Miniprotein binders against q9bqp7. Designs and how they scored, part 271

Target 1, 240 residues: q9bqp7
Amino acid sequence: VPQNWFPIFNPERSDKPNASDPSVPLKIPLQRNVIPSVTRVLQQTMTKQQVFLLERWKQRMILELGEDGFKEYTSNVFLQGKRFHEALESILSPQETLKERDENLLKSGYIESVQHILKDVSGVRALESAVQHETLNYIGLLDCVAEYQGKLCVIDWKTSEKPKPFIQSTFDNPLQVVAYMGAMNHDTNYSFQVQCGLIVVAYKDGSPAHPHFMDAELCSQYWTKWLLRLEEYTEKKKNQ
Key: E = the ipSAE of ESMFold2; O = the ipSAE of OpenDDE; V2 = 0.75 times the mean of E and O plus 0.25 times the DockQ between their complexes.

## First folded at step 24 (miniprotein)

Design wn1 (at its last fold request DockQ between E and O 0.78; V2 from the best seeds 0.80)
Fold by ESMFold2, fold request of step 25:
Structure wn1 (fold): chain B 240 residues (1-240), chain A 103 residues (1-103)
Amino acid sequence: as target 1 above (240 residues)
Amino acid sequence: SERIKRLEELAKEILRLVEELRKITDDPLVLYLLDRAELLAEFALDAAKRGDLEEAEQMLKWAIEYLEWAVEEVKKLGVSPEEIERLIRKLEEAIRELEELLK
């Protein structure tokens, strides 16, 4: 259990914004600073076993594709992810027009894959927006805060070519979502809170994306795991 | 022993190079590669302190491979060419030290 427990939810906040909230989604800029990001914390607290498994997978990919082929594959994964997030931000922004959109961002199997999910998304509150947890001392850039089937969620968009085909571990996505949620709920740039999460896995071939909904209880369970990872990171960096 | 000290110093040099490259860019691929190199160098340092020389050497080899890849990607970005050349020379020194340790 975490030595220093901190609540994920803020009892002084509503999950419904007040009447003076802006109609345009929030986009708080992320500043380069010395406090760790969620992604860095998770990356730096991988176990040795996880690292060995990833290196074995890398060697198998290099056997298939060659070293240069694997580097190109990896670069393409990052590029496709970037384009996917840019496209979703554009689609979900009420201020975007067809003249401002890059047509190549809208033409991907990943975007086709999420169309049925997007029909259930409304009330977008934040897009590609920075969050900071002042007390726990971490920062992040969340993808989206919006209602999904009537429930306000922190939404994380993911791409996938095959079952676990890339270099991130299975369970870190829920930790990322709850870390953003906890930071938002205690960040003075936001006047409301969010108690649910959604992870959307989109597929390159356009197959229907898988939504993974996290209710408040599940978010609380993952929050405990996030606090442990943050403690591990903090202790490791004190000894350097 | 002397070999343990050399492995520890190589791991620390890799960590310094990671931090220098991190100051140059926030490109997601580069940062990912640097995070991988950093964790591997930290594992190598711990392995060297335990006297597990084979683990330390393997971790350092992987860390250096990620650093080489990160440098390639930073060069493609075209930022800070003089700083990159300085870091390339330091990375080449680290590679030579690893080659000597693997003998």
Scores: ipSAE 0.783, ipTM 0.908, lowest interface PAE 0.7, mean pLDDT 86
Fold by OpenDDE base, fold request of step 25:
Structure wn1 (fold): chain B 240 residues (1-240), chain A 103 residues (1-103)
Amino acid sequence: as target 1 above (240 residues)
Amino acid sequence: SERIKRLEELAKEILRLVEELRKITDDPLVLYLLDRAELLAEFALDAAKRGDLEEAEQMLKWAIEYLEWAVEEVKKLGVSPEEIERLIRKLEEAIRELEELLK
């Protein structure tokens, strides 16, 4: 059990979007602060065993691709991820804010992969927006807040070359989603709360993306795990 | 032992270099590489304190590899050559220290 328990949901906020919510998605800039990001917390609290497995994988990939080949592969993974998020932001943004859609960004297997998911996405409330949890002292940049099949969700978009049909195959992604939810639900810049999460795994070959829906119960379970990771990080940094 | 102390100091130096590089860029790839270097250097420091020299040395080797990669990526981003050159010199010193410890 976390020593510093904090609720994921804010009882002071209504689950119903206020009719006064702006039609334009929120885009709060991330401030460069001494406050750790969700990503940093998750990366810094990996177990030694997990790190060993990753380093062994890296070594195998270097044997296959060469050192420069592995660096290029890794750089391309990050670049493809960036382009995919930029394309999604462009697609989900209101038409009036659509600067000239770089048509080249839309011509990807990843965008093709998510088309069936995008049909069920509506009511976009935030895109590439910063969240801060003042009490728990962490920040993050969430990809999207929107309705998926009529349920308001924090949506996290992921790219993969391999099928991930199960949420367990997404590693720490569920923790990232609930961390963003918990921060948003207690961030004064947001007038509403979210009770659901969605991880979308997009595929390079254009095969149908896998949606991993997280209901309020599953979110609460992962929230407890997130709090434990955050405590571990906090203790680690106090001892340095 | 003197060797333990040197491994601990090297781990601390890597952590300092990571902190300096984090101030220069917000590039997601670089930050990822720095997070790996930091975590590995921390594991190395803990291993050294426990007297597990083999684990400490392996973790430091991996940490330095990530740090070298991070510096290469920062160079590609066109960040201030002067600041990068200082960090490169410090990294080269850290590499030399590791090489001496591995002999």
Scores: ipSAE 0.826, ipTM 0.916, lowest interface PAE 0.6, mean pLDDT 91
ESMFold2, look of step 24: ipSAE 0.749; ipTM 0.895
ESMFold2 (binder alone), look of step 24: mean pLDDT 86; pTM 0.866
OpenDDE base, look of step 24: ipSAE 0.814; ipTM 0.907
ESMFold2, fold request of step 25: ipSAE 0.778, 0.778; ipTM 0.907, 0.909
ESMFold2 (binder alone), fold request of step 25: mean pLDDT 86, 86, 86; pTM 0.867, 0.867, 0.865
OpenDDE base, fold request of step 25: ipSAE 0.819, 0.823; ipTM 0.912, 0.915

Design wn10 (at its last look DockQ between E and O 0.84; V2 from the best seeds 0.79)
Fold by ESMFold2, look of step 24:
Structure wn10 (fold): chain B 240 residues (1-240), chain A 103 residues (1-103)
Amino acid sequence: as target 1 above (240 residues)
Amino acid sequence: SERIKRLEELAKEILRLVEELRKITDDPYVLKLLDMAELLAQFALDAAKRGDLEEAEQMLKWAIEYLEWAVEEVKKLGVSPEEIERLIRKLEEAIRELEELLK
């Protein structure tokens, strides 16, 4: 259990769904500062076992592809993820032009993979928007806040090379979602709060993406685990 | 004792180089590589404090590999070429120190 528990939801904010469409999704700029990001906290609290497994995987890939091939592969995976997020922001933004949409940004297996999910997404409130938890002192850049099947969610888009009906190796993905949610719910740039999360795993070959819905109770359970990771990070950096 | 101190100083030098490179660019891919170099250098410090010299040396080797990779990526960006060459020279000195420690 964390030493300093803090609630994920803000009792000062309404949780009632809005009945009207938002005019323009929020896009709060992310600025580099001294307080840590969600992804940095999670990366810096990797265990030695996780690092050993990563290095073993790297060695296997280097044997297959060569060192230059491995670096090229890794760079391309990162680029594909970046382009996927850019394409989704464009698709979900009412301000995006037809010229930008037609420049092959929208052609990928990943975009094909999420089409059935996008049919259930509406009422987009935020896209690629910064969040800050003023009390716990961390920041993040969330992918999307929108309704999914009638529930307002923090939505996190993930890419994967092959289909995974259940993702055991992605236990950090729920922590990322709830960390963004907790930050948003306590960020003065936002006037509303979100109680649900959604992780969407898209596939390179266009296979149907897998949605992983997180209701408020599940979010609260993962929030406790996030607080432990944040404590680990804080203690580690305090002694450095 | 002397070897532990040299490993600790090398890990600290790697951490300084990571921070200097962060001042040159905010490219997300480079920052991801630098985060790994930082984590590995910190694991090396922890291992040296425990007297686990083999682990400390392995973690430093991996940290340097990520830092070399990050430098290569920054060179492709073409930003601050004179500062990058200065950092390359310091990184080469760090590599030589590690090679001396591995004897």
Scores: ipSAE 0.772, ipTM 0.898, lowest interface PAE 0.8, mean pLDDT 85
Fold by OpenDDE base, look of step 24:
Structure wn10 (fold): chain B 240 residues (1-240), chain A 103 residues (1-103)
Amino acid sequence: as target 1 above (240 residues)
Amino acid sequence: SERIKRLEELAKEILRLVEELRKITDDPYVLKLLDMAELLAQFALDAAKRGDLEEAEQMLKWAIEYLEWAVEEVKKLGVSPEEIERLIRKLEEAIRELEELLK
């Protein structure tokens, strides 16, 4: 049990989206402060076993691609992910705020992959927006808050070259999603609450993306795990 | 032992280098590499304190590899060439120290 328990959901916020669909999605800039990001917390609290698995994977890839080839591969994966997020932000943004859509950004296998998911996405409330949990003292940049199949979700977009049909194969992504949910639900910059999460794994070859829906119960379970990771991070930093 | 102390000092040096690099870049990819270097250096430090020299050495090796990678990426970004050169020199010193410890 976390020593510093805090609820994922805010009882003071109504679950009902206020009927004013904000005509424009929120985009709160990330302030660079001494406050740790969700991604930093998760990365700094990886287990030795996780590290060993990653290093073994890295070594196998280096054997296959060479050292420079592996660096190039990882850089390209990162760049493709970035471009995918930029394309999604453009797609999900209102037409009036659309900077000239770089048509080239829309011509990707990843965008093709998520088309069936995008059909079920509506009511976009936030895009690439910062969240801060003041009490638990962490920050993050969430990809999207929107309705998926009529349920308001924090949506996290992921790129993969390999199928990830199970949520368990998404590693710490569920923790990231619930961390963003918990922060948003208690961030004063947001007037609404989210109870669901969605991880979408897009594929480079344009094959149908895998949606991993997280209901309120599953979110609560991962929230407990997130709190434990945050406590571990906090303890590690006190001892440094 | 003297070897344990040297491993601890090297781990701390890597941690310092990571913090210095974090001051000169906000690139998310570089920060990810730096986070790995930090994590590995911390594991090395903890291993050294426990007297697990083999684990400490392995973790330091991996930490340095990520730190070298981070430096290379920062160079590509064209960020603070003078400061990067200073950090490279310190990193080279750390590498030499590790090589000496592995002998």
Scores: ipSAE 0.783, ipTM 0.903, lowest interface PAE 0.6, mean pLDDT 91
ESMFold2 (binder alone), look of step 24: mean pLDDT 86; pTM 0.867

Design wn11 (at its last look DockQ between E and O 0.82; V2 from the best seeds 0.00; counts 0 for: pae E 2.1 > 1.5)
Fold by ESMFold2, look of step 24:
Structure wn11 (fold): chain B 240 residues (1-240), chain A 103 residues (1-103)
Amino acid sequence: as target 1 above (240 residues)
Amino acid sequence: SERIKRLEELAKEILRLVEELRKITDDPYVLKLLDRAELLAEFALDAAKRGDLEEAEQMLKWAIEYLEWAVEEVKKLGVSPEEIERLIRKLEEAIRELEELLK
């Protein structure tokens, strides 16, 4: 149980759809801040078991690929993730040339993987947009805010080249989503709020992506866990 | 013991090197590597304070590996080559100290 509870939803902000929103998705620039990012908080609050499993996986990969091979592999995974997010931002942007680019993007395994999900996505309101929780003092860069099957969601796109065995970061994906959601709901740059989350895991070989929908109740449950991680981070850094 | 104190001081030196590198660049890949090095060095410091020498040594080894990787990535960015050379020399001293502790 968190020592200092704070609600994920903003009671002063309307839940109703607002037709007066901009015709293009919001893209709030990330500002240089001394406050921690969501990803830094999660990385710095990993358990010893999470760290051990990550290092065990790393050592097995180095055994298979060699040190240089492993570094090249990780660099390539990083670049492919970047390209995937850039492609999704392009696909979801209201640009007149999107039709001409869709054919090239459909040849990507990750883009092929998410096609069945994208058919259910509409009403894009934010893409690659910074969020800041003014009260809890953390920042993030969310991937997408859009309707999924009629529900307005913070959507987080994940790539998976292959399953990573025993990596505890899969348990942190819901925390990342709710942290972005809570920040957006309390960020003065946004006039609307969201109650749902979606995690989409795309595969390099084009296999159908796995969606993980989070309704308001589930988001509230994970929000409690996020608050504990943020509290742990804050306490840890005060003791340094 | 003297070994515990040396492990603790090595962990603190690694944490100082992480912060110096963090001031050189905001590159997200480098920052990710530095965050891992930082966490492992903090685990090593805690293990040394508990007298768990094997855990402290293993965590320091991993922390140094991530720090070496981060330095390599910063070199690719081409920023502040004189500062990077200074940090490389400090990192080499940390590696030598760990190697002596592992004997």
Scores: ipSAE 0.513, ipTM 0.804, lowest interface PAE 2.1, mean pLDDT 84
Fold by OpenDDE base, look of step 24:
Structure wn11 (fold): chain B 240 residues (1-240), chain A 103 residues (1-103)
Amino acid sequence: as target 1 above (240 residues)
Amino acid sequence: SERIKRLEELAKEILRLVEELRKITDDPYVLKLLDRAELLAEFALDAAKRGDLEEAEQMLKWAIEYLEWAVEEVKKLGVSPEEIERLIRKLEEAIRELEELLK
């Protein structure tokens, strides 16, 4: 049980988004601060076993690709991910920003992969927007807040070359999503609450993306795990 | 032992280098590499304190590899050559120290 328990949901916020469809999605800039990001907390609280598995994978890839080949591969994966997020932000932004769309960003297998998911996405409330949890003292940059199949979600977009049909195959991504949810639900810059999460795994070959929907119950379960990771991080940094 | 102390000192130096690199870049990709280097150096430090020299040495090797990679990526981003050169020299010193310890 976390020592510093804090709720993921804010009882003071209504679950119903106020009927004012914000004509423009929120885009709060991430402020440079001493406050740890969600990503930093998760990376710094990986277990030795997880690290050993990753380093062994890296070593195998280096044997196959060479060291420079592996660096290039990793850089390309990162760049493809970045371009995918930029393309999605452009797609999900209001029509006035559509005129400046780089058509080249839209011609990707990843964009093709998510088309069936995008059909079910509406009511975009935030895009590439910073969240801060003042009490728990962490920050993050969320990809999207929108309705998926009529449910308001924090949506996290992921790229993969390998199928990830199960949410368990997404590693710490569920923790990232709930960390953003909890921060947003208590961030004064946001007037609404989210109760659901969605991880979308897009594929390079254009095969249909896998949506991993997280209901309020599943979010609450992962929230407890997130709090434990945050406590571990906090204790680790006090002892340094 | 003297070897344990040297491994601890090297781990601390790697941690200092990570912090210096974080001051000169906010690139998410570089920060991810730095986070991995930091975690590995921390594991190395803990291993050294426990007297597990093999684990400490392995973790330090991996930490240095990520630091080298981070420096290469920072160079591509066009960050100040002078600051990068200073950090490279410190990293090279750390590599030499590790090589001496592995002998």
Scores: ipSAE 0.725, ipTM 0.880, lowest interface PAE 0.6, mean pLDDT 91
ESMFold2 (binder alone), look of step 24: mean pLDDT 86; pTM 0.871

Design wn12 (at its last look DockQ between E and O 0.79; V2 from the best seeds 0.76)
Fold by OpenDDE base, look of step 24:
Structure wn12 (fold): chain B 240 residues (1-240), chain A 104 residues (1-104)
Amino acid sequence: as target 1 above (240 residues)
Amino acid sequence: DLEEKIRRLEEIIRKLEEAVKLFEEGKIEEAKKILEEVLRELEELIKETDDPYVLYLLDRAELLAEFALDAAKRGDLEEAIQMLKWAIEYLEWAVEEVKKLEEK
């Protein structure tokens, strides 16, 4: 059990989305502070076993591609991820706020992959927006808050070259989603609450993306795991 | 200043290479002191880093250096050396990425 227990859901906020579709999604800028990001906490609290598996994978890829080939591969994965998020932000933004859509950003296998998911996305509340949990002392930048199949979700978009049909194959992504949910639910910049998460794994070849829906129960289970990771990070940094 | 950042990264790499050599020589306590210094320097550099990809590389290097220090405290020098070699690889990559940012 976490020593510093805090609820993921805020009892003071209504679970009912206010029926007014916000005309414009929120985009709160991330302020650089001494406060750790969700990503920082998760990266710094990886187990030795997890790191060892990742480094073994890296070494195998270097043997297959060469060092320069692996560097190029990793750089391209990062760039493709960035372009995919920029394209999604452009797609999900209201048409009136759309600067000139770079049509080239929309011509990707990843965008093709998510088309069936985008049909079920509506009521966009936030895009590329910062969240802060003042009590638990962490920050993050969430990709999207929208309705998926009529349920308000924090949506996290991921790119992959390999099929990830199970949520367990998404590594720490469920922890990232619930960390953003918990922060948003207690951030004073937001007037609404989220109870669900969605991880969408998009594929480079345009094959149908895998949606990993997280209901309130599953979110609560991962929230407990997130709190333990945050405590581990806090203790680690106190001893440095 | 990106040039200063590159200089700091290269100095950290040099210190980690020295720590590897000291572990290979059985000079455990000297190597541990260098690692403790490197971890402080790397944490300061991370706080000043905004590029998400460079941050990813630095975070991996820091974590590997921490695991190396823990391995050394347990007397597992083979693991410590391996973790440091992997940390150095990430830092060398970070230097290359920072250089690319300076050219833009």
Scores: ipSAE 0.727, ipTM 0.889, lowest interface PAE 0.7, mean pLDDT 90
Fold by ESMFold2, look of step 24:
Structure wn12 (fold): chain B 240 residues (1-240), chain A 104 residues (1-104)
Amino acid sequence: as target 1 above (240 residues)
Amino acid sequence: DLEEKIRRLEEIIRKLEEAVKLFEEGKIEEAKKILEEVLRELEELIKETDDPYVLYLLDRAELLAEFALDAAKRGDLEEAIQMLKWAIEYLEWAVEEVKKLEEK
């Protein structure tokens, strides 16, 4: 229902990755841009009700932990997420030496949580790589492009302290995945495209991560929702 | 330059505190003009920020300031003031985090 629809897939591109050097994942550097990132679009299009609910939750956490305690908790959440992504990039890199990497980085509950998922991941094509949608004018930094159970996916790694066994409980994560997918499929730095997505929710205690696979149909459904959020963002900034 | 970023954030905080006082005094148009200035400065700071944690804080503060401006346009000054007070909290938190980046 977007005012100006745009396809998520690029008919001019192969469904399969280019084999010119499949053992070396792409890592396109992220540049500072005036165009918005996926995460900024999603953050700036939260409803007032969503923000009020988050502020109520924040107030309850501050009551329990104290203000400084809550800030420390929040800082640790960001640090654990950063370490998790660094560890996964290291694990999925074709280089095998672990002595050039922080060994404590690889020893975490989150890494234990995803081990059963990683057994099904192969053919890594991109890691921590920038994408830009040239027509819709947004940018992102995707976590991983690889095959999951034989299907090439944009894979997004998430940490969580609460179980998220259903994709609906991952809030905006599916929108983030399809936004990266659409950008990659129309980015001149990439010669191939991806039709599937995967959200992997990892748990601090090492419990088995929940994979949320998104086939092309599901991706198209969420793509429509992403386009609406992007349209809302654009209109908001146009009127400022 | 992290030192200059801190100074800019502290000035934005002072502007928002002034806007809260103006709303409490019923000087709505003056407060709205300050909010419009703050929103432009926040946009520039956000474009210059790479740290995801600081970006989270700045993005939330900007959204709250935008909600406050919208509330003020509707005449809901109680909501506008509450939103600005929350935005100030996020910006004070952001100052603390930028200072930590200087120590590292």
Scores: ipSAE 0.771, ipTM 0.903, lowest interface PAE 0.9, mean pLDDT 87
ESMFold2 (binder alone), look of step 24: mean pLDDT 87; pTM 0.863

Design wn13 (at its last fold request DockQ between E and O 0.76; V2 from the best seeds 0.78)
Fold by ESMFold2, fold request of step 25:
Structure wn13 (fold): chain B 240 residues (1-240), chain A 103 residues (1-103)
Amino acid sequence: as target 1 above (240 residues)
Amino acid sequence: SERIKRLEELAKEILRLVEELRKITDDPYVLKLLDYAELLAQFALDAAKRGDLEEAEQMLKWAIEYLEWAVEEVKKLGVSPEEIERLIRKLEEAIRELEELLK
């Protein structure tokens, strides 16, 4: 029960892109400012129990790999995630970017993993694009807005292997999607809105990725939880 | 208690060091390490204010580990070496203070 409730959808907007929209996906630049990002809000509102669990996992990994081995593992997982997102942006970009593709970027088990999902993705409207919610004062960088099986979605790409010291709980994945959605739906840089979400979990070994579709009702439920996390963050920072 | 005050001041110093490192780099990997160090230092500060010395000490130990990790990563970037050496000296002082508190 957030004190400062705000709707996730904008009734002044259609969920159908305008026929006159550009054929190239939007890529709004991320502006650095004091406004917190979605990922910072979620990270800064982790519970102590989540922190204890993550630190126990870290200690087990250090026992297995050594401290330097663990740091190398964590760095490699971070880099693989970065390369995965870069590859997806390249794959989903218009034809002129084909001349600029790095073939090593496209070689990945994660990319193989998502191929069956990509067959169902069309009508790409935004890639690696900034969103800002001016009223609620948060920003984000969404991965993709496109149709998935005919439904316009905010799509978030996840690698199955994560550096646990930096990851929020699995519960947070839907919060991230709806936070981007709510910001986009009220951001003047966008002329349309999105009511559905998709989380795609890709696997390093190339196994078929698992899609998690979120309809408008489910998005509204997670939006309430996001607002509570944002409220918690705001209250914490007032007392500092 | 004097011990509680020392733990509070150590947590605040760690938070100041986090902010100083944020001024040196925009590297997203470093910034994520700093975010965790910040969260842990905040938990330590809260624990110290409640008089939970064991939790405060544990949270500070973890916060310092992430801050050390962040400093190592910034050194690899080769940015602002004079400022990095100053921050390393401050971090070493924080480590010594925690070691004295753990005795």
Scores: ipSAE 0.766, ipTM 0.902, lowest interface PAE 0.8, mean pLDDT 86
Fold by OpenDDE base, fold request of step 25:
Structure wn13 (fold): chain B 240 residues (1-240), chain A 103 residues (1-103)
Amino acid sequence: as target 1 above (240 residues)
Amino acid sequence: SERIKRLEELAKEILRLVEELRKITDDPYVLKLLDYAELLAQFALDAAKRGDLEEAEQMLKWAIEYLEWAVEEVKKLGVSPEEIERLIRKLEEAIRELEELLK
């Protein structure tokens, strides 16, 4: 059990969207402060075993691609992910904020992959928006808050070259989603609460993306794991 | 042992270099590399404190590799050439120190 337990859900916020929800998605800029990001916390609390597995994978890839080839591959994977998020932001943004959609961003296998998921996405409330948990002292940038199949979710978009049909294969992504949920639910910049998460794994070949829906119960389970990771991070930083 | 102290100091130096690079770039990709280098350097420091020299050396080697990679990426971004050259010199010194420790 976490020593510093904090609820994921805010009892002071109603689950019902207030009728005054702004027609425009929130986009709060991320302020770079001394406050750790969700991604930093997760990365800094990786286990030695996870590191050894990653380095063994890296070594195998270097044997196949060469050192420069591996660096290029890794850079390209990162860039493809970035472009995918930019394309999704453009797609999900209101038409009035549609700067000239770079049509080239829309011509990707990843965008094709998520088309069936996008059909079930509506009521976009936030896009690429910063969240802060003041009490637990962490920040994050969430991809999207929208309704998926009529349920308000924090949506996290991921790219993969390999099928990930199970949520367990998404590693720390469930922790990231619930970290954003917990922060948003207690961030004064947000007037509403989220009880569900959604991880969408998009594929480069355009094959149908896998949606991993997280109900309130599953979110609560992962929230406990997130709190433990955050405590581990905090302890590590106090000892430095 | 003297070797343990040198490994600890090298790990601390890598951590300092990571923090210096974080001050000159906001690139998310570079920051990811730096965060991983920091993790590795911290594991190295902890291993050295425990007297696990083999783990410390391996973690330092990996930390330096990721730090070098981060520096290369920052160079491609054209950020602060003079500061990068200073950091490269310090990194080269750290590499030499590691090579001496591995003999």
Scores: ipSAE 0.799, ipTM 0.908, lowest interface PAE 0.6, mean pLDDT 91
ESMFold2, look of step 24: ipSAE 0.765; ipTM 0.899
ESMFold2 (binder alone), look of step 24: mean pLDDT 86; pTM 0.869
OpenDDE base, look of step 24: ipSAE 0.788; ipTM 0.906
ESMFold2, fold request of step 25: ipSAE 0.752, 0.760; ipTM 0.893, 0.899
ESMFold2 (binder alone), fold request of step 25: mean pLDDT 86, 86, 86; pTM 0.867, 0.864, 0.865
OpenDDE base, fold request of step 25: ipSAE 0.797, 0.796; ipTM 0.908, 0.909

